# Designs tried in a protein design chat: VHH binders against Integrator complex subunit 15 (IntS15). Part 31

Target 1, 373 residues: Integrator complex subunit 15 (IntS15), of Drosophila melanogaster (Fruit fly) (q9vpf9)
Amino acid sequence: MSMSIDSNKLLLRKGDMKLDNYPTCAVEALTRLETLIASRNKQNMVMQIISEFIFLERTPKDGDVRKSQALPISQMNLFQEFQLIIALIEYFSRPGRDATRNAIFLSLFGSHLTPQRSKLLSRLISTAVSGSVAPLLSSAGTWMQQVGCKTPLSLEVAQNIVSDFISYSRKTPEQLKQLPMVGPHFAANFMVAVADLYLNEQRSPTLNPPPDALLDTITEWMMENPTLCQASQQPLVLPAGAIAMPFTTPLAGLLRWVVLAPLVSNRSAYSNLHLSLLRALQQLVSSGESTALPSQDLMQIVKSLQSYCARLAESKTDPQADAAYQKCMERFAQAVQIALSSNCITNQIQLLCLLESLPPHKLMKIVIEAHKK
Below, E stands for the ipSAE of ESMFold2; O stands for the ipSAE of ESMFold2 at other seeds; V2 stands for 0.75 times the mean of E and O plus 0.25 times the DockQ between their complexes.

## First folded at step 11 (VHH; framework vhh_nb_b201)

Design i5 (from h5 with L103F; at its last look DockQ between E and O 0.51; V2 from the best seeds 0.00; counts 0 for: pae E 5.6 > 2)
Fold by ESMFold2, look of step 11:
Structure i5 (fold): chain B 373 residues (1-373), chain A 121 residues (1-121)
Amino acid sequence: as target 1 above (373 residues)
Amino acid sequence: QVQLQESGGGLVQAGGSLRLSCAASGRTFSSYYMGWYRQAPGKEREFVALITSGGSTYYADSVKGRFTISRDNAKNTVYLQMNSLKPEDTAVYYCAATPGYLFYSEHFDYWGQGTQVTVSS
């Protein structure tokens, strides 16, 4: 709620007096921004208002050094940071237009992110997940798509959720389990990000499996929410004329988990996840233009399998006799077969040629021959 | 102010490849969204590619799959790798930059002077 302090009206107008009226000046700034937020030529003004009145940032003032374009320095103490998180939860919970909320969220966290803003973003989203704050999570989903689900900013948010709800937060499991229902777009984008963190040789020298509880949570989400992977395919709600960045589904990253998992794990959850992914691929047949399995992502799976086969060769082990490799290829062939029949893959001929480079597998050979022309 | 300088243009045969570079002046390059545009003689400037400060990319349909935008924040440089070039790709190529949070195809704050790319049959 608003604070009613009648005696210091002049102080609300001055940036350096914000410490006396925080978080009220941040709330006032958010209201003022709603009239400016969609103006193409006012974005610098919006960012200055946010820096000065919401994040309490000041330009460095060491006048002996002539390096004046250094990053702003935050003046917030820890209590003010907590007050801002609460104020933002309240702000985003208010009735309002989705395009405005999304634009405000992007103006706060989509550009010029300082270390303080990054920390606050992660805490804000974690709080919104705990509290099932649907409008904020909807804006966070839009934000994650616009900045990119696999960028360092998005991965930091995903890592924080894993830390808070999977590794150390056993107190509120129902809030995380309900995320697909409360914020399906954010849940889908979170899955893209977290899938990139594990079983991914582009991110780590070795194939590191996800924590067991994370795997179980993702598997349950996919089994109980068959259309979850389609949640990000709807057009973003942004101000008129704004460019929507392309969506990414979690299918490719989760497919990498289930295909590569036999190399590092025998957990049965991967079989359930695999079946859910096959169902999700089949449901995309009527979705139109976008491909759910970009060829670049599938090539990364092939490269990881090639690396594994190279290690088998050093051990003089035949890949056709290796149970783990055969299981990987069985899952991969099943997914490729469905994706090809659904026209979900770009550059199919290039992919088929690359798949032929792997040690042979009976089902994969059938799939390749059926689509080679 | 930020200044942008393109390089790497030239003459190339159809089907060939070329890499454009755009050097940016300024210490906040890593916070800027960067883009490439092109303009053929007698035609309007058209969008080619965009890369966010975090590295996410967006392409015009006419170049998707053939062109790749990338950035190196340590060198304050954005690149456009152009493969499978066609005579229709002949144009002056401009790099552009914005510090904003909403992006519109016709609004970038800073523009380079351009570099000519000519693709011969």
Scores: ipSAE 0.512, ipTM 0.774, lowest interface PAE 1.3, mean pLDDT 84
Fold by ESMFold2 at other seeds, look of step 11:
Structure i5 (fold): chain B 373 residues (1-373), chain A 121 residues (1-121)
Amino acid sequence: as target 1 above (373 residues)
Amino acid sequence: QVQLQESGGGLVQAGGSLRLSCAASGRTFSSYYMGWYRQAPGKEREFVALITSGGSTYYADSVKGRFTISRDNAKNTVYLQMNSLKPEDTAVYYCAATPGYLFYSEHFDYWGQGTQVTVSS
């Protein structure tokens, strides 16, 4: 196509490139990024464009900040933040290749963000859940795997979803219920993240159970979506040559919930979740999955049980007579039995030795002896 | 902008262990992905390990299970713990950094000067 005089004047007009043409400058920057994102040697340029034109950030100058802090400073007001969220929803809803979309999402929200970008990311994802914006949620799932499901950024996103959809029931529960169908990869990674937030002594000195509505939601997801734990095993869609970070299944974290739950809760939903987890584990075993339950994750469960038994000893209570402990061990033994029978646990000998350190349980003793020799 | 300085290389017997350190200068270390590469004499530089700014790790198949990459953002330092060393691990090891969002085994933006690791037969 030959450029007309009108087209030339539009392309040269400074007004189209002015920073105060928000959100127009952000939308045009996103378009510019599509041509740059495929170039492996232009990532610094991409990030500078994002900082200046999308997030409206500047670096502190001498005399700009009373304290010497060389962090980017956001100049966005609340209305511009809202406009950006709308623009990003519209952008990620456009037709296009998944690899480009995923690369753009990663360029906007890499693994270490300013606090302002992290807050905006959480609002963006919650908005996408409410709107069932499948392409954006697909990119968010890829993002969560690439940055790590248990990192502070991913946990913040998970906490905000819990806040928005569980704590403040103004958002429709149906959109959250349907998340596994709309964005299965994101739903699986969300389960990894949220499983890490609760019933986890690496995060808190005490075992804090998940909110009841969250537990019920996760249980329903697992019961109604039998392939959900496999969703992250699909190859990531990234530009050619890019390194794909390893996936994580939610099985180990959710098993920790159901095994440790009798120590803090009598909710029957944990029994339903336990049965769904055993089904999911058996399905992965049937498919030939060899890394479904890493031994390191199972050893964390043992450590929490050891801590509980130490408290029982201080109160002079026999763990073998403690109903909660016995229930924990029954659930644990059932899962370990399935995984050991199909060799789905790494470093089995170390795990078996740690299991022997716990106060005896009849089923677990049988499982240990059957695989110890 | 980022200056990288490796240390901890040297001579070690096969089966031994060595810990490499890479001190980074600059106030943006915590936002960078960090990696280790190596180059044996007469061979192309090869990827060894990557750690994201959030702490997620990725390894070349040849070193999985033997090498561990870690970072200490408070000290602006990345480490490579090398266990069960083999003569084939003999190389100059380079620390690398990228502010990027997509990571390729063949491209990083900033490089150290390298440290020699020699594993004796």
Scores: ipSAE 0.466, ipTM 0.767, lowest interface PAE 1.5, mean pLDDT 83
ESMFold2 (binder alone), look of step 11: mean pLDDT 85; pTM 0.875
ESMFold2, look of step 13: ipSAE 0.099; ipTM 0.581
ESMFold2 (binder alone), look of step 13: mean pLDDT 85; pTM 0.876
ESMFold2 at other seeds, look of step 13: ipSAE 0.351; ipTM 0.726

Design i6 (from h5 with R27F T98E; at its last look DockQ between E and O 0.47; V2 from the best seeds 0.00; counts 0 for: pae E 3.1 > 2)
Fold by ESMFold2, look of step 11:
Structure i6 (fold): chain B 373 residues (1-373), chain A 121 residues (1-121)
Amino acid sequence: as target 1 above (373 residues)
Amino acid sequence: QVQLQESGGGLVQAGGSLRLSCAASGFTFSSYYMGWYRQAPGKEREFVALITSGGSTYYADSVKGRFTISRDNAKNTVYLQMNSLKPEDTAVYYCAAEPGYLLYSEHFDYWGQGTQVTVSS
């Protein structure tokens, strides 16, 4: 018997929620999901309602969907996409329980993303940034933490924001500059994502610096918002029994930017960002309750410096005479000193051994010797 | 055809270590979230560890600090390093896969057949 499917369609049609009434049927579907989303045993029904009435998708070939994982096919035109974006902004802007809004956002965009849903998500978030739509950005911040800030989905969203607000503007728009005030959780998670995109040899064979306008924006955010790196430490608001993912601090990735920057740039903004990061790290260390810098992230910085020193050796350049290398090591030693003095780094011995492999630097040598015991 | 195959289980003394592996095929491994679950006789299956496609990790409270989940995307394999094992860790351990974040963990799309881990006193 197909009682659940027939009941589902009858329920939606009784509320004047018909497919011919788009986007009204999507709005009514969202409202009805509020009663279903916290029910752990109704999630198949939730996903079917989202697919059919919100994204206007048809199921692919019946039968072995569970084994093939075939994604639904979108039947939405561009005008309906625009209508849905507006409806979602209105829905997430209304008063209501944060846990419910966050659960609905995660059900819409957390898994099973078709190319059309991914494109719509990026447009939705860019629209919310442009409109300073705080409640939606709050749910997007929770979403980015839950799916992971460095996953392909999050990196795509971050790259689209850079494209929309940085790459096509010589001057950063005011709405992006105010993002830490409007959506601090999302801004912090965006910083984790963009930090992963630049000055990162795991993403590119060369050390590609961030665009100047992005660097300036991040530096201003950090200078004007001293608690921004901790914005994701607030407790997650999700329904009972939901999987709560841990936060990720932007400190490690941004530290990689400022430590490696002298190899590719002389922009003074990196000095300002470095000072802001040291202050943020010192504040986090003083709190004493969480690990701020995984040693694996710091070891990645060492490996990039080793590669640079190998190139210096091929040109017969002494690293101790190379001004860029000396500046990298000074910044790195300052951060490592703070982190080690409070046991903020796991597996410190492995990191110290790797640091010894680098050409000597006076401050770093002092830091290593103080902590090798 | 999606396949998840666990290995590395066995008998170990309390305080010892084991490393479980799960070889995956039939999907784009690097885009999937991978998890470990366990089930002791007569108990419900319980969450142990999760690693996202981006490498972020999450652990049950009972195993934090003792277990480490990792992945090798080149080999399509997820690992669970289990240190300081206790008799209460005795269970069948299952590998699981999902294309993204699920609100509730019991809805993972793919599961392995399981590997037995037994921890003697």
Scores: ipSAE 0.268, ipTM 0.632, lowest interface PAE 3.1, mean pLDDT 83
Fold by ESMFold2 at other seeds, look of step 11:
Structure i6 (fold): chain B 373 residues (1-373), chain A 121 residues (1-121)
Amino acid sequence: as target 1 above (373 residues)
Amino acid sequence: QVQLQESGGGLVQAGGSLRLSCAASGFTFSSYYMGWYRQAPGKEREFVALITSGGSTYYADSVKGRFTISRDNAKNTVYLQMNSLKPEDTAVYYCAAEPGYLLYSEHFDYWGQGTQVTVSS
């Protein structure tokens, strides 16, 4: 005897939800949601069940705001939050279809995030990194692509990982070093996010380098995992008919790090990272992958170099004699040459014109001339 | 009461530009996926562009590189900037809103009344 979705939800609320039965009622709700999760017509019902039985949320009291437009308030105490984290790790570790796990993760964290859910998400992901929980990290990777790797929530998750594993540690934990092997899609998307946080004038007027330990970790990931940047290109597993959001490779953001680094740092790790990026770019070009370096990301690098050269002019310094600028341009020219020779940059003419506006560099001049016929 | 009001449609020459706007009310705008669909006479409604609550965008192949979707959460408004317009872009354009966690090309919960875009040769 099948009950309506409203009857099933009400029975869960009345019969299975008790304060002393937590987190069992959340686990039972997750199981029941598996039959509903892929139904396009039932997504609002799924989200109501999640709010009421998994996150224990209530509507704000009357007199504060209109109820229909107010976000729900979580009633979870810290012990229940810990219990939920453990229950979710156990749930995502169970055997099951990837499409179902990914849809459940998206239903929990893909929309309608309260501050409390966002905090819980960050703790959940850090716990999964510490525990090397591959199925959960796989779902988190899919989630990050679907919500966007450079959006505020994804950047917050990335910042929290840096805080938990880099800023408050004397040594990089083995679990973070293993992340590309345990959750390669998540690791690639994490690299997109952290690359956006550092050495990025869209984010800060000052070129802020990444912490040394983070740079070393990313460099080692790239050296030891030569196909890691391709992990962001792997097909998403979602319910049939669902739209997969486009991936973003970490190549462009990390190239910005290595090209701009001579302006702010002498660390040799950037040379190792640069070599690994060139190898990764060649691999994508050889495989026939297109748009490995979007022209807009490359133009952002040019803008940062233009700003630096303007400062040199104010101090009466010749950019062609500036060692930092020359190193930036050498690295940039090498990457651009590989990308242009395989025609993997859309809108090449606009990029080439912008590159000509920079003070001359001998390798870059050769690259530009070879591709302007 | 969810309301979606489109504006900015009209008649333009091929190669021209238009900017569509959709003002939304009656829901928490920042939590919804927003999208644009279009329907030419005698054809099925087709997906044009989508923007997630977090700002990620997705486009139909036929408009990629020419159209840009954006949102202003402070104004509860989604936009579609249409450049390099072609006669085949002629259609009624619909604003759509979806509260869900997955997007399906055939379904959004809420729809506007549509705005006509006509591109002449």
Scores: ipSAE 0.466, ipTM 0.762, lowest interface PAE 1.5, mean pLDDT 84
ESMFold2 (binder alone), look of step 11: mean pLDDT 86; pTM 0.874

## First folded at step 13 (VHH; framework vhh_nb_b201)

Design j1 (from i5 with T52Y; at its last look DockQ between E and O 0.60; V2 from the best seeds 0.00; counts 0 for: pae O 3.2 > 2)
Fold by ESMFold2 at other seeds, look of step 13:
Structure j1 (fold): chain B 373 residues (1-373), chain A 121 residues (1-121)
Amino acid sequence: as target 1 above (373 residues)
Amino acid sequence: QVQLQESGGGLVQAGGSLRLSCAASGRTFSSYYMGWYRQAPGKEREFVALIYSGGSTYYADSVKGRFTISRDNAKNTVYLQMNSLKPEDTAVYYCAATPGYLFYSEHFDYWGQGTQVTVSS
């Protein structure tokens, strides 16, 4: 005799859980689901139980509309949201198996993303940063890798952290400054996300620099934590048989910041960040699966420089005489040279050919000739 | 209950490109992770690519760099862009789906009927 998905759901609903005792029913659901969370055959049942008892959602009615599918509707009030945040902080702080905590976090925030779940996720993570809640931040780092650091939800979380700790704070809180020590995997993945938000023409038609306090914080993280960019290379702890999604380092995105920054900023912090990136590139152990500078990311830097040079031509300005362009190319050439020596670039020949399309720069020409036969 | 229908298969010369589409019907498509599998004659079904509901992707080593999986949740459709095709890519390609938060290469609740891709020398 085996229990079906419907039987298991009914058993969990009937015996031990009462919605009128929030958040107790959420805590009981979490505990009961631990035996089911890793079962590849029961994931839909687990997510339905989470929706009903943890997020207090109902299934919307759409019987006449075949094409439109509405997400579950949240029935939580603001006090229940606060209670759930506290309960989750406590749950993830308990002693327990990392694989279980990571699977629970993914079941809560890896699918069925209602606006209320997204809001709650951002508040939960900000609370964990403020409280230095290392086990929760470790699960959030795993989550960010699994859903993707550059996806809309990850970017939303990153923007909310910037808002909470940078934009609406008079002084950058010490707990944000210490994030690499408390949650290095999450800090590295957060850097991938925020690097994508700024100085990135794929995200905005203008090159928008990061806020000064964010730039200073990221620069200090990189200077004080030399191995931070490799934090996501540590194996994820997931239930047996589950696929770990590929890690991403923040090196390519942060390189874009330092290379493009002279076009929009004179902040000296970019020079310090650039030095830290060069050191990280030199120290990186390369493999076919762990490249730090995918050629596609570097090609986007070239495209931004091409666009800038086109604007210079429109204004009848020689790129070789433009101080900003020359600084961009100096930083880019230094990084490319080190990355080639460290075997950190995929499709190196394609990149070198594209770099030749840019207006000439003395160091870059030397780098291209040294590595292109 | 989810139904999956593949399209876009056909005959292509080696080095060429094809784009496969998989139209899905059913509730909460955005909550499903989706995958592509292929089966050549006389061989077992082989994993090709996976896309998480949030958009992150995972590929078999044999197709990395050549194939790209993507999704359009507004159209309830997943795509497989196949570039630099080789004769070894000849197979029936299947779309697969399941709701979930953990990814397993051989566990999908729903399967399409398949679309033939043939790559000639």
Scores: ipSAE 0.480, ipTM 0.767, lowest interface PAE 1.4, mean pLDDT 84
Fold by ESMFold2, look of step 13:
Structure j1 (fold): chain B 373 residues (1-373), chain A 121 residues (1-121)
Amino acid sequence: as target 1 above (373 residues)
Amino acid sequence: QVQLQESGGGLVQAGGSLRLSCAASGRTFSSYYMGWYRQAPGKEREFVALIYSGGSTYYADSVKGRFTISRDNAKNTVYLQMNSLKPEDTAVYYCAATPGYLFYSEHFDYWGQGTQVTVSS
């Protein structure tokens, strides 16, 4: 054990008057954590300090972890939650090393969260979006990549942003519109998350389109910020030796939106988004930075189209005469052509076989034949 | 203090599949990084797969696409689904865990006893 680490813990004990000194004890804890945060063998101590002094949590009554997997119990009132949000905004706005800020954010929110921590995280991020707090949003982007953009924690944050800035607003706030410039990594990861929430039969039994205002916002982001899909490709800044989790681009999920949209919508915004996605795909595959259209994601689109065609068969409708199906296939063929021409798809033979299983489409047939030979 | 117990190892033909399990007891499982490592005879222990406490996963290049790590927090169990097995996958497989918010491949607080996987040619 380091005497320096024990001295930092002892100092916090002298200032421990939770009822009378909140949020002061949380601010003091944050300062002291900077010396501990990158220590490989002190992460348990850091999490205990955070639980006790920042989130004001107590250990569940039985204390027997073999019999109980219960999370710590929050004792914060609503005013203390507000005070903590303000303290965190101020803390993350201070000049400092990116690795330290990212490690602190992960220590606060990187594990499976109590319901109160999850609610507080969503309120914190919404406040940071409204205030254009770039350093906090940068750390939130790193956090979303580390926990995974499609995990329940990330999806909850994304849903709450949609609620706060799309559902409960008559006009999309300017701060949300500017998010790609203020926090591009977070904006890209947010797009991965929201793309997973809509037009996705893995998440919902029906193809639920995104709200119109969300679609318009995402379309404008893509049109005005051509490098946005590359924002997550920069190496994460973490303490030395820490492992960065793999990034995910929003391209595959948004392609699913534009390909499947004709089944549920005729909004012209999807045409603009489709064009932006094709340009982003060409830019990404030209750079050679990632597999922009993973074959498994493309196969999921095929499965959704197969399900639609099965329903057409039940109503005795010919897919080749169905305008919506033909539009889906036109958009799909254009994207697949780019991906195949760049040889950036694994399992191409399996994908081509699945594409042939769909009712024929003129452009898709040309694409398949060009790449089977 | 957490205790880890692996199971599911055995003998399998090349191209076959096995599913390894690691039962954890003790501290809250859901806040742990969980990983699988393997050690072939006469070789150093090597990283196989990791699952972050938030659910994100990371794989060694040699197993990517063939192996899948997953976790069941209700059962305090982590799994390694091993498909398309090759003779080079023959090793003792170890489960590892550490509480935390950052993962370091050389630092795990708790290790299991290991389970033997043998892949015949």
Scores: ipSAE 0.497, ipTM 0.783, lowest interface PAE 1.4, mean pLDDT 83
ESMFold2 (binder alone), look of step 13: mean pLDDT 85; pTM 0.871
ESMFold2, look of step 14: ipSAE 0.427; ipTM 0.747
ESMFold2 (binder alone), look of step 14: mean pLDDT 85; pTM 0.871
ESMFold2 at other seeds, look of step 14: ipSAE 0.295; ipTM 0.685

